# VH-VL binders against q9nrl2r1430to1533, part 109

Target 1, 104 residues: q9nrl2r1430to1533
Amino acid sequence: GGVHELSAFEQLVVELVRHDDSWPFLKLVSKIQVPDYYDIIKKPIALNIIREKVNKCEYKLASEFIDDIELMFSNCFEYNPRNTSEAKAGTRLQAFFHIQAQKL
Key: E = the ipSAE of ESMFold2; O = the ipSAE of OpenDDE; V2 = 0.75 times the mean of E and O plus 0.25 times the DockQ between their complexes.

## First folded at step 7 (VH-VL)

Design k103 (framework fv_ficlatuzumab)
Fold by OpenDDE, second read of step 8:
Structure k103 (fold): chain C 104 residues (1-104), chain A 123 residues (1-123), chain B 107 residues (1-107)
Amino acid sequence: as target 1 above (104 residues)
Amino acid sequence: QVQLVQPGAEVKKPGTSVKLSCKASGYTFTSYWMHWVRQAPGQGLEWIGEINPRGGSTNYNQKFQGRATLTVDKSTSTAYMELSSLRSEDTAVYYCARGTEYYEKPGLYFDYWGQGTLLTVSS
Amino acid sequence: DIVMTQSPDSLAMSLGERVTLNCKASQSVSSYVSWYQQKPGQSPKLLIYGASNRATGVPDRFSGSGSATDFTLTISSVQAEDVADYHCQQYYSYPYTFGQGTKLEIK
């Protein structure tokens, strides 16, 4: 279509992806690299999936968008011990998200 | 018993879109990943993508990225694959298949398959 | 993408003979290989997963072996009902890829 301003959801996803601590969340966890991941995490999600949902206007409510983002972090903290690089990155990124989400 | 039911055939013109369905029964629909695989006439199998019906997460073959869309309707236990910008090369039998991973038994397998939908794309 | 190459493309065997089907990966896929049987006019059926694990209900005459790049599906004594196309698949990395298939016929 034409040029348009990014929606609040689109903008927030862009900011999350560009964040230095986004690396654990950019795409789904590899089943091969983490064999037991999907036995533990039953609702896997990642920023690329959330971005796709935003682009397809699949979020009807801000709460649905926020729920997916929170699920993403919840999955991280459920699987990764607190002292891991993934969990630490997730903690920082989630804090960033909470600040930005207040604008939604 | 586990069943995956697919329509028999679809006929489409080039440039159009098709949405294929796969109705699952006999098991907890949201507990298993659903995969889509196609097979052109006389050719091998080609993996299109997978979807987790519980959370909606997907992975796609890059070949189909942006053209294939996997979705599910949990209320009807039905998986869907939409393929846009159809071309003659998309003529194939499209299968849905239940994927399973076991912690105790390493590996991924498709233990149940639909009978497939023959998609014919021609002008 | 990881390319899976099967050999031979086709073969005709006599009843009771030992059948060996090969699958070669373009790079190491560890043991993340599955085998499927597809009878004429039917959907594929799982035979082997994890390179060497026989799926539930699969006859003992079927066995899988191999690791890294070279994999084999063996039928110790081929039966008439084994006429089918056989497909290998890797699930080491996305996208999952299949071999081109091997057609098994009975003389």
Scores: ipSAE 0.005, ipTM 0.634, lowest interface PAE 11.2, mean pLDDT 91
Fold by ESMFold2-Fast, scan of step 7:
Structure k103 (fold): chain C 104 residues (1-104), chain A 123 residues (1-123), chain B 107 residues (1-107)
Amino acid sequence: as target 1 above (104 residues)
Amino acid sequence: QVQLVQPGAEVKKPGTSVKLSCKASGYTFTSYWMHWVRQAPGQGLEWIGEINPRGGSTNYNQKFQGRATLTVDKSTSTAYMELSSLRSEDTAVYYCARGTEYYEKPGLYFDYWGQGTLLTVSS
Amino acid sequence: DIVMTQSPDSLAMSLGERVTLNCKASQSVSSYVSWYQQKPGQSPKLLIYGASNRATGVPDRFSGSGSATDFTLTISSVQAEDVADYHCQQYYSYPYTFGQGTKLEIK
């Protein structure tokens, strides 16, 4: 098999995954569970997809990585009303990300 | 066998604080949210708040914000709810209940409940 | 806060009858409604989650349906052990809120 080296991007994704507020972002939203999601959200993304892109070295610039994370949060706030548990989790996780992203 | 064990009763004077316990067994304590719900005599259920034992994050019903404090002790698999500035209207049965796994939407279900602690607040 | 309103407040049924309990949310809660059974002197027990999913060990006579604002719990053939208060709950948004309960009695 291969040896995967830790990168700054991988370390940030691991920190996000371990955060209590990561649950809305771990995997793509199910079309079966949320049928109207893909009518509203045109560029779906989740932490598992971002992590895979990091492992395949698909991000050339930190800005590309940050853009994908911000897209994930943008999708959350576009779909979910303010008082939902999804929106509250997204707000807290995004703030955590902004602090961690200063290292990039 | 999942169990949530709570003391049967507590009696407190108005203006004091109480710390209620909920001892969990039969599952991985840090993998599930824990909720606190109360029921005043003859009334409906009222959600107080939730805690994720994994990272310690909490969400509260605003009615209890600043008065209720949820904590956990991972070494003993015990959840706690402290309620301060007690008044007679806090007289109720207080339940702890196991919620969803940490990777699911919180509140989706409360599948196991403690037997409840009857808190009586009287002078 | 989202208000959950249950109807009727109480009802008495004959053994074997179909029972329908209603729960209305003051605004849309998608499918994020659960139902709990509470027998006298006991803790609540999960019956239905996600509007229509039966919890493990719950008899087939219990079913849930509905979405958005209108939800229903149905007992296809009431048994003596079904005497209880039934509570609906939304978990769409904070704070989670319960209905006032419906009391089911047997005639």
Scores: ipSAE 0.724, ipTM 0.895, lowest interface PAE 0.9, mean pLDDT 92

Design k104 (framework fv_ficlatuzumab)
Fold by ESMFold2-Fast, scan of step 7:
Structure k104 (fold): chain C 104 residues (1-104), chain A 123 residues (1-123), chain B 107 residues (1-107)
Amino acid sequence: as target 1 above (104 residues)
Amino acid sequence: QVQLVQPGAEVKKPGTSVKLSCKASGYTFTSYWMHWVRQAPGQGLEWIGEINPRGGSTNYNQKFQGRATLTVDKSTSTAYMELSSLRSEDTAVYYCARGTEYYDKPGLYFDYWGQGTLLTVSS
Amino acid sequence: DIVMTQSPDSLAMSLGERVTLNCKASQSVSSYVSWYQQKPGQSPKLLIYGASNRATGVPDRFSGSGSATDFTLTISSVQAEDVADYHCQQYYSYPYTFGQGTKLEIK
């Protein structure tokens, strides 16, 4: 709760951003570079948006924070076939997240 | 000035292993992915794998999985590829090549290449 | 694995002619294709990435186009220094794969 939870969310987001496999998740997918992305993905999200929500204290519960991170991974696996660099990065980063999220 | 310096040649016997080096200079070593690509005499290019020097994460071509190991030494800005259980079919020029920045898709482009090491595997 | 097939295997052109090199992917790779020039005895050099973006220092006579499965490298006016093997590469899906190469010669 409170300050402890906000510090934990910020620390976890920083660890995700620093991870080698964060590159597909740092910013929203460009509609110019990937025109069909937003036809398939209806709730786009990225680490920069999640970080802003943490900084603005928009997460009241750890479950809400976890849901946004899981949505990010779900979008990755929905759009990207399993053998893409995006999907492989997502798989490893999600496993790292699950280990870190045990602290929440 | 970006440079990737590789030894000119290596000769190894079948069944042994080799560790090829690629010394980077002229840029921040940990900020770009590093790739390894080989070319057998008269053949096309074949991608072996990639490493992010920032955290050490790797992705491999499954053909080389378990035989190739990519590592880096940040203190010397040197990338390494170790290839084990060498066969005559491993005779090729082995290139290191700089990929994209660590926060971009790894294989987007290979903008600088080493001069290549000719590995000869023969008895 | 995604197979990249280049055509023709080789061609000889006269100076100043327009040359078109083709690269076909066995399945869609979106726009994730790069082209490399390799002169005899030298390392490959990046020409084009993302199907159509020219790399830094590459002359404007080189251009790339295409998407999904069909990609083209065009040299608008061939120069003597363009004698080389040209390789296309997809980086959409692991493992990254290259075409067999097209050898360009001058008549």
Scores: ipSAE 0.735, ipTM 0.903, lowest interface PAE 1.2, mean pLDDT 93
Fold by OpenDDE, second read of step 8:
Structure k104 (fold): chain C 104 residues (1-104), chain A 123 residues (1-123), chain B 107 residues (1-107)
Amino acid sequence: as target 1 above (104 residues)
Amino acid sequence: QVQLVQPGAEVKKPGTSVKLSCKASGYTFTSYWMHWVRQAPGQGLEWIGEINPRGGSTNYNQKFQGRATLTVDKSTSTAYMELSSLRSEDTAVYYCARGTEYYDKPGLYFDYWGQGTLLTVSS
Amino acid sequence: DIVMTQSPDSLAMSLGERVTLNCKASQSVSSYVSWYQQKPGQSPKLLIYGASNRATGVPDRFSGSGSATDFTLTISSVQAEDVADYHCQQYYSYPYTFGQGTKLEIK
């Protein structure tokens, strides 16, 4: 991707972080607070990690960026029952992401 | 109301396999992890594994790894546990139980249980 | 695996007495402990989760406490309907493990 594409990634990450439903995704899940999380989730990821990858220009393709975002949501839905606040937030944030991703 | 319905009993010979069913109703089947727990006569509870009905992902007690297989049929809201290479030590009541995680209060709990299926393994 | 050890194995109490059931983990499980009541011939029923949170519908005579390795289930005034086996469980790490259970009877 070009400079414009990277900028688009940056902007989208900013929008995701600012979203009201971003709170489950801002940083990696605490091993202390959720000790069984990493027994289930083998490829953990969060918005702060994705932001760093964007800043370091590690995404060469939009698909790579999208894959990481989708992984983030997949992890959430894998671990959390759908009736949880985390899963509900994730559902809404993912819908928002899918709309914004159309602009990439 | 939430219900988990299991058959009453199964009788099997050593070396064979059994597939136990757990039919769920009264809630969204794919919204909760389903767990399997067994209890040998006069003994404590033993966790076998869990399955996420939404995606089918599973976690097993290593003790049963490779011998227990958890599956679900979303169309019928039924969870299954297949146990192969049966031995006498597998004689127990096998429960399915719905697992729930709370956000406001940290914790995991099994809020609904099936009545259990008594599996008897004997020659 | 984390071993959960309950004590005593069994006890008989008089109606109205205070009952204390103990559960000890072989290593710290923080507060990730649940308690279940299993009446004769029935399935387990959730009493406590997160070490100290009462499940919905559970009488307030039941309470849970503890952290790290030592946990306690208390019945402030035991009733006839409390005759059951009581199980503690950790969900700090896989595999989830239960204690061997404590049998509570009424004299």
Scores: ipSAE 0.017, ipTM 0.678, lowest interface PAE 6.5, mean pLDDT 92

Design k105 (framework fv_ficlatuzumab; at its last look DockQ between E and O 0.95; V2 from the best seeds 0.00; counts 0 for: pae E 2.1 > 2)
Fold by OpenDDE, look of step 9:
Structure k105 (fold): chain C 104 residues (1-104), chain A 123 residues (1-123), chain B 107 residues (1-107)
Amino acid sequence: as target 1 above (104 residues)
Amino acid sequence: QVQLVQPGAEVKKPGTSVKLSCKASGYTFTSYWMHWVRQAPGQGLEWIGEINPRGGSTNYNQKFQGRATLTVDKSTSTAYMELSSLRSEDTAVYYCARGTEYYQKPGLYFDYWGQGTLLTVSS
Amino acid sequence: DIVMTQSPDSLAMSLGERVTLNCKASQSVSSYVSWYQQKPGQSPKLLIYGASNRATGVPDRFSGSGSATDFTLTISSVQAEDVADYHCQQYYSYPYTFGQGTKLEIK
């Protein structure tokens, strides 16, 4: 726990951001580009927000961190059909995350 | 200036494989999606697949799934498309085309194209 | 797969006339449509992306419009150099698909 968990969260976020399939998740979806997004997704989240929460030590438990990451993917799959580039990227990134999360 | 250089032509027998190359220059190779699109004589364009040269993530047209393989060589800034089990219907001009940056949605546009490689599959 | 159907298949116009090319998607593709120009013996060239955004260097006589299933590429005043095949493309879902193309000629 403590500083060790924080370091692990930081490292995992870095790895997620650097992943090829992180592009849908780097920042919050633009309302201009996707006008109906926020009519559907009520708890928007992105890697930059999660990174900020990590930096501010807002996660006290690994489960809290994992929950936010899973929410991020859940939002993606809720809004995007399976055969979209967003969903395909999300599927691969989530699989990567699940492997890395075992180290937490 | 951005350039995508492809060989002019390839001739193959049915049932064989071909590996087409696309040499990129004038930009950071690993920073942009690379797409492959073909065009049969007198026909429209057909998307084959895309690859992120940065980490190697790929997406394929299911029509070519298992038969087309996209790869890259970062050291030479070269993208490759291998197509196996060739058939006469594969006769076409094959283009490589630069897509969006690696942190952007792929497919948005193809802003630079190679001159294409004419693949002829015949007995 | 999403089918993109262009119309007409071909047309011949006089210099200076307004040209309208249509592209219909078999299902909604939102605004995820791009247009390409392909001159004889050349590779395609990007004209429009996101249904209505003109690519860099594209003359302002070219414009794109539409959403969901109906899209249009317009040339306000056709020029001799506009002789080409024009392709629409959707990138809403895999696989990305193109229309069959429209051939534009000058009378």
Scores: ipSAE 0.769, ipTM 0.921, lowest interface PAE 0.7, mean pLDDT 95
Fold by ESMFold2-Fast, scan of step 7:
Structure k105 (fold): chain C 104 residues (1-104), chain A 123 residues (1-123), chain B 107 residues (1-107)
Amino acid sequence: as target 1 above (104 residues)
Amino acid sequence: QVQLVQPGAEVKKPGTSVKLSCKASGYTFTSYWMHWVRQAPGQGLEWIGEINPRGGSTNYNQKFQGRATLTVDKSTSTAYMELSSLRSEDTAVYYCARGTEYYQKPGLYFDYWGQGTLLTVSS
Amino acid sequence: DIVMTQSPDSLAMSLGERVTLNCKASQSVSSYVSWYQQKPGQSPKLLIYGASNRATGVPDRFSGSGSATDFTLTISSVQAEDVADYHCQQYYSYPYTFGQGTKLEIK
C-alpha cells in the first residue's frame, strides 16, 4: 500500500501491542511450554510477525492485513477454551481491533 | 526491596461496603498485574480478581462479580479492592499480591504478597 | 469451576525424610499449577510455578512435577523451617482456584 496505508497499519499494530489484552499475541506460542499447539494450529501467527510484515510492505491491501489479524484471533479461540485467560484477552482485544479497524 | 503495604484490620457491619488499600513500592507499579486473594479463618485461599495497572483491565472471580471492584491509583502506586453488601461470611484476611509482568500470562505466579488486612464483618 | 483437591490433609514427618504432597485437578489444567508455602501467621510464599519451575530463592530441596490432572510437590529432605501449610493453585482457567491445603508438621 501507500505511505498513508503503511502508517495506518503501523499505528493499529502499535495500539494492539499497547493494549492490556495483547499478552497472548505478542509473539508465537512456545512449543516447549505448549507442546500440542502446533499439532492443532496449522497457520500460527502473532503481532510481532504481523508488525514485521507491515514494516516490509508485504500488505498490499487492507483486507490482507485484516485477514492476518483475524487469523491470529481465530487461532486463539480454536486452541483455548472460553474461560481461559487467553480466550478472554482475545475476545476483548478483537472487539478493540474491530473498532479501530473502521478507521482503515 | 519490593513491598506491598496493607492496613492491619478493618471492622464493618453487615450490609456496608469496605475499600481496602495496597500500597506498592520498590518496583514499576504499572509493569505487573495485581491480584486480590482472601482467606477465611482456618480456610483455604480464594482468588477474588486481578487488575492490570497499565490499562486498568480487570478479571473477576464470578462469585464476586458485581460485589468486588478493583481499581488503582497510578500516582500513588496504590491498588484498591472495594467489597459491597458485606456479610459475616466475608470475614477473612484479604491479601494483595503482585502477579506477572503485563506481557505474560496473568496468574502464572504471585511472587510478592502484602501482609494482609483482617476484615471482620460483625454486628 | 475447576476443583483442586490436595492430599493428605495433614502429615507429621521426621527431619531429613522425603515428603510428597499431592494435588488433583477435577479437569485438565495442562501444566498451569503453582505451589505456595504459608507459615503460621504469615502471607503465602511462591515455591513452584508452571508445575515444575522453582521460584527465585527457593531451596533446591523443593521440586514440583505433574501435568494434566495430577501434580506433586516434593521436599527431598524436610527441615524444621518447612513447618507450614502448602497450597496448590491452577491458573489455566477463570476463576483461579486453590486446593484446601496440606499441613506439614515435624515430629
Scores: ipSAE 0.728, ipTM 0.899, lowest interface PAE 0.9, mean pLDDT 92
Fold by ESMFold2, look of step 9:
Structure k105 (fold): chain C 104 residues (1-104), chain A 123 residues (1-123), chain B 107 residues (1-107)
Amino acid sequence: as target 1 above (104 residues)
Amino acid sequence: QVQLVQPGAEVKKPGTSVKLSCKASGYTFTSYWMHWVRQAPGQGLEWIGEINPRGGSTNYNQKFQGRATLTVDKSTSTAYMELSSLRSEDTAVYYCARGTEYYQKPGLYFDYWGQGTLLTVSS
Amino acid sequence: DIVMTQSPDSLAMSLGERVTLNCKASQSVSSYVSWYQQKPGQSPKLLIYGASNRATGVPDRFSGSGSATDFTLTISSVQAEDVADYHCQQYYSYPYTFGQGTKLEIK
């Protein structure tokens, strides 16, 4: 939507990045370190990419922004079993996101 | 130089609690995960849990969930582990160990270890 | 919990011999295995992480290999200071678990 919405998206992304559980989501997964990731995850995305899209005003609706954030979590849960550190982090950061997104 | 300093020993009675300390120096305390690992006499190593000192996020071995509490004091660069409802099976050396930087998988390695605190639980 | 099983439980070697220590996971842990050396009366010391990466300051005689479930630590030419317990550890999933250890002694 408008300029006010894009500023809110930027603030929300900053809050996500600062959260302790953001570590799996800061940048795209390295193919070198995780060779099979991109065989499994078809639509990779990370907070640095989402922040770039906010800065370039690429989100026209709040739902588009929310969809990218939820895709980020969905990818985490698809690739990572329940008991991994990545999945635990994703669960907690997603809960934090849902609380913060109510402010939109 | 990175150092993790722990008290040498603690003696406790069953049913009580203990709060073990680990004072860090020689690095930016809030940039690295901190882990706790114990080793009963003559036995292997057992991971207890980890804490991110940036915001205090924790993950526990479910065996210790509800009994172990990890905290940090950022102003003194000190990590703490409190273990409640002590029993004789908790007699062990308890290590703190520095993990990876906060943006990496936390268990990747434990590159610096304290000398450990020997906790003895006896009636 | 993922069980890490080390073999052998102990061994005694002559100086200069090649040593292979094995670690088997009860399910795939990808390459998320680290190896620690623990000398008698001391804290563990990191040797290998990510199955095959030597930690800073670890001599070239130590190497690691493996993936999925089968991992090895190799000491190409055993030296007197290598007397220790050796532990493998998976960090793939919670709880992180260690093998029971392999005790290496010099004859």
Scores: ipSAE 0.569, ipTM 0.884, lowest interface PAE 2.1, mean pLDDT 93
OpenDDE, second read of step 8: ipSAE 0.652; ipTM 0.896
ESMFold2 (binder alone), look of step 9: mean pLDDT 93; pTM 0.947

Design k106 (framework fv_ficlatuzumab)
Fold by ESMFold2-Fast, scan of step 7:
Structure k106 (fold): chain C 104 residues (1-104), chain A 123 residues (1-123), chain B 107 residues (1-107)
Amino acid sequence: as target 1 above (104 residues)
Amino acid sequence: QVQLVQPGAEVKKPGTSVKLSCKASGYTFTSYWMHWVRQAPGQGLEWIGEINPRGGSTNYNQKFQGRATLTVDKSTSTAYMELSSLRSEDTAVYYCARGTEYYAKPGLYFDYWGQGTLLTVSS
Amino acid sequence: DIVMTQSPDSLAMSLGERVTLNCKASQSVSSYVSWYQQKPGQSPKLLIYGASNRATGVPDRFSGSGSATDFTLTISSVQAEDVADYHCQQYYSYPYTFGQGTKLEIK
């Protein structure tokens, strides 16, 4: 079911990208805009990178895909204090992801 | 070219609700956040909340949570703020203001403002 | 909530003078501060966003600086048209909050 599973990953990433709360996650954090980000976050990732990995068939298992999405959210909560718009967006998008990922 | 058009004034009695409109033109309505800000006579600006017209997601100032409801009508490019359980202290000019593009941090700027609606709450 | 405090409450300047308006946040807001100009009877107008970026169409005499808790808006040479209230605002965290405003007058 590999090909069909890759279509499912692509569909889920597209749903995340279209979500209103995706803005902190669309691309890697800019070092120019946030100079200390890469001093704190050891494994940066974003939806554009995850989508590229899906398109290149780099995820063999659903767990690998889920791990990358969860890493993205973990990075958000590690860097951004609770009341920031980034943290609030991350909380809502993560909840949406958990609902969508039920069958992966 | 970019315009946000609001009614000039509304008068309401305490305990009632009001629904204020903000008609947008001159840009792609669903590409920018919309904010609501009020200013009581002689006072500073107070942020009420924001809505993303793209998906309808909202964030509110906790002070207005449960009383304010932000909605949009994409077909008419109109944003609405409904405020319930009105009190005399709600007397203020209410502004809508265009925020950032949907892919940017909300609140980064409010670049275009409506002319404001003066809401008077009195018996 | 983050409290934004502006100083002075009001000031009167002579034409051509340099004006500095201050804004202090009760806790760090990084560089997430904007400045708005509000002329009598009018809606606010964006001047500066992200502490130091001029909005499109804003004259070069307006500049912003600062980070963390201390921010300034500078008008290098005040003109008569600058009579207005000036508001700072943080958008670092919810709820977004404004200062009380500084009223600028020409003497």
Scores: ipSAE 0.677, ipTM 0.892, lowest interface PAE 1.2, mean pLDDT 92

Design k107 (framework fv_ficlatuzumab)
Fold by ESMFold2-Fast, scan of step 7:
Structure k107 (fold): chain C 104 residues (1-104), chain A 123 residues (1-123), chain B 107 residues (1-107)
Amino acid sequence: as target 1 above (104 residues)
Amino acid sequence: QVQLVQPGAEVKKPGTSVKLSCKASGYTFTSYWMHWVRQAPGQGLEWIGEINPRGGSTNYNQKFQGRATLTVDKSTSTAYMELSSLRSEDTAVYYCARGTEYYNKPGLYFDYWGQGTLLTVSS
Amino acid sequence: DIVMTQSPDSLAMSLGERVTLNCKASQSVSSYVSWYQQKPGQSPKLLIYGASNRATGVPDRFSGSGSATDFTLTISSVQAEDVADYHCQQYYSYPYTFGQGTKLEIK
């Protein structure tokens, strides 16, 4: 049982999730822990949501998948000042993503 | 029980390097960040850097960037801090401390600390 | 770097008194402040994280409060075993920085 193989998008999401710098992106930001987040960020997204969209075959083009990942990073850099652990993690994970996305 | 075991003391001459160890036990070593913090005699605490034992990713205090190198040996659950180009101002107690789980914001807490290694740098 | 300034530098209290220790950040650190207790000759011990969350095993008499730039550690009824240096720390941005410490003594 189960799925024999993952799609290229699923494989890339799994690699992102396993990366040390994925912690800010694993799930949606908590309104309880970060009360003003949703006042600033209007299109929230996280790796768990992107993975769900991949599994439901909601991405028709690689560009749509890439756009959602880039939105996730854009939100991070919009909310978090440059020298926060979130922004540092986002910078490194985004660089990793750009290298891996070349395989798409 | 959670333990972080460090050597008691090291004496080094200026210009040399030292590699301090921190042996962890009592928990899953790769599930928590590890931090290094020093305290000069009679002074406050100074953060050196952090390492995620899971993938080896590091973040450093800019003051120590290029001089401090954090590594881990997962097979022995041991963290290391190498400090190069030692000067008298590096005389301090050096602590390792267990940080947050890998899925949480690093630095959120340092919940268990080693007993510290007193590094003395003198001619 | 964010500078954390603690006040007072030292204080001496009588058993059972309420003690308040202050910590001020040079810029907003949201709620990302932790407090550590360090007894003479010992390593630091976590008391409070996220400004107000008490760490496991820490007595109820310890509490933390504050946000943005001003943070407080309160000991509601000081006991003899509370003699220690108390350090605040921000983890909002790199590098993480500690205050200089407040020394608590019993009269």
Scores: ipSAE 0.661, ipTM 0.887, lowest interface PAE 1.5, mean pLDDT 92

Design k108 (framework fv_ficlatuzumab)
Fold by ESMFold2-Fast, scan of step 7:
Parts: structure tokens; sequence; C-alpha cells
Structure k108 (fold): chain C 104 residues (1-104), chain A 123 residues (1-123), chain B 107 residues (1-107)
């Protein structure tokens, strides 16, 4: 994508990172803390990886960026039961993302 | 050096509201969750809710939903818990406690606690 | 809500004895359990978080173990200063819940 698309992706990732509900998504889930995570989740992703991909200009289309963010939320809801603090954070951050993504 | 300072006691009549303060010092106030926990005389601990002073996001124990309101004043590094429609069973020591850094799972630890405010609700 | 049940309600031990305190969750909470010590007239103090991680400044005689529904706090050699109520707490899901507490006394 162009310079303005990359800047928009960077701005949105920064907004997500700074959101109170970003804590489950900042880094990849630890195998030590959650041993069965990678047995269940086959395409792990986190905001630090997405931000790195933005910085390296690896997203050619806005849809590719959006797909990675949605994969991150999908993984959260697949692994975490609905009443966990992870699932609650994911629900709120995803709603925030959908509002902000209207700018893309 | 980390301190959470709370008033010693409050006495209120049933049906009124109270706003308890918790003044933090010795750390970056916006970097840590703040929790509120109460303990009725001779009873166990009961979690009321949490607030992230960074963005103001709150999570409540539904038992207190609609009655408890958590707020912060970043300029004074002070957290507040307002509890409305007070009943005699609200008589308890109310603690504020510093939680985890905002980038960890909230509730992972409460490492510093205020000394508690004894709220007495009676006629 | 997840109910945390501690046992026993109270325990009287002799100095130097091994103390074992139990905490049971009504449903799986993974390893998301913390333990707090509360001495008479004082605020709670963090002992253990994440089922088994000792908090900074906590003596090594304190240890935590367990996962899923069954958790244990062990004091390898009880000291006079360990007289307190001990509370377990889950933070797996909202609302966070504490057990009713176990009172540790010295004979």
Amino acid sequence: as target 1 above (104 residues)
Amino acid sequence: QVQLVQPGAEVKKPGTSVKLSCKASGYTFTSYWMHWVRQAPGQGLEWIGEINPRGGSTNYNQKFQGRATLTVDKSTSTAYMELSSLRSEDTAVYYCARGTEYYYKPGLYFDYWGQGTLLTVSS
Amino acid sequence: DIVMTQSPDSLAMSLGERVTLNCKASQSVSSYVSWYQQKPGQSPKLLIYGASNRATGVPDRFSGSGSATDFTLTISSVQAEDVADYHCQQYYSYPYTFGQGTKLEIK
C-alpha cells in the first residue's frame, strides 16, 4: 500500500496498544504460562507482530491488515471462555477496533 | 516509598452515599490498575471492582453494579469509590489496593494495600 | 460466580510444624490463584501469585502449588509471626472471588 495507508495502519495499531483492554494482545501468549495454547491456536498473532509487519511494509492491502487484527480477536475468543478477563477485554477492544477501522 | 493513604473511618446513615478516597504516592499512578476490596467484620475479602487510571476503564463485581462507581483524579493521584444506597450490611473495612501494571492480566497481584477505611452504616 | 472454598476454617499449630492450607475452586481457574496473609488489625499482604510464584520479600518457607480446581499454600516451618488469616483469590474470570479465609493460630 501507499504512504497514507501505512501511516493509517500505524496510527490504529498505536491506538489499540494504548487502549486499556490491549493487555491480552500486546505480545504472543507464553507457552510457560498457558501450556495448551499452541495446541489449540494454530495461527498465533499479537499486536507487536502486527506492528512489526506494518513497519516493514508487509501489508499491501487494508484487508490484509484487518484480517490479521481479526485473527487476533478470533484466537482470543476461540481459546478463552466468555467470562474470562481476556474474553471481556477482547470484546471491548474489538468493538473499539471496528469503530476506528471505519477511518481505513 | 509506595503509599496508598485512606481515611480511617466514616459513619453514614442507611440510604445515603459515601465517597471514599485513596491517595497514591511513590509510583507512576497511571501505570497500575487500582482495585477496591471490602471486608465485613469477621468475614472474608470481597472484590468490588477495578479501574485502570490510564484510560479510566472499569470492571465491577456485579453484586455492586449500579451502586459502586470507581473514578480517579490523575492530577492528584487519587482513586475514589462511591457507594450509594447504603445498607447496614455495607458496614466493612474498605481497602484500595494497587494491582498489576496495565500490560499484565489484571488481578494477577495486589502488591500494595491502603490501611483501609472503616465504614459504619447504622441509624 | 466461581466459589472459592478454603479448608480448614481454622488451624492451631506448634512452632516449627509444617502447615498446609487448601483452597478449592468450584470450576477450573487454570493457575490464576493468589494467596494473601492478613495479620490482626492489618491490611492483607500478597504472598503468592499465579498459584506458585512467591512475591518479593516473602520468606521462602511459603510456597504455593496447584492448578485447575485444587490449590495449596504451604508453610514449611511455622513461625510466631505467621499468626494470621490466609485468603486465596481467583482472577481467572470476573468477578474475582476470595475464599472465606483460614485462621492460623499457634498452640
Scores: ipSAE 0.609, ipTM 0.880, lowest interface PAE 1.6, mean pLDDT 92

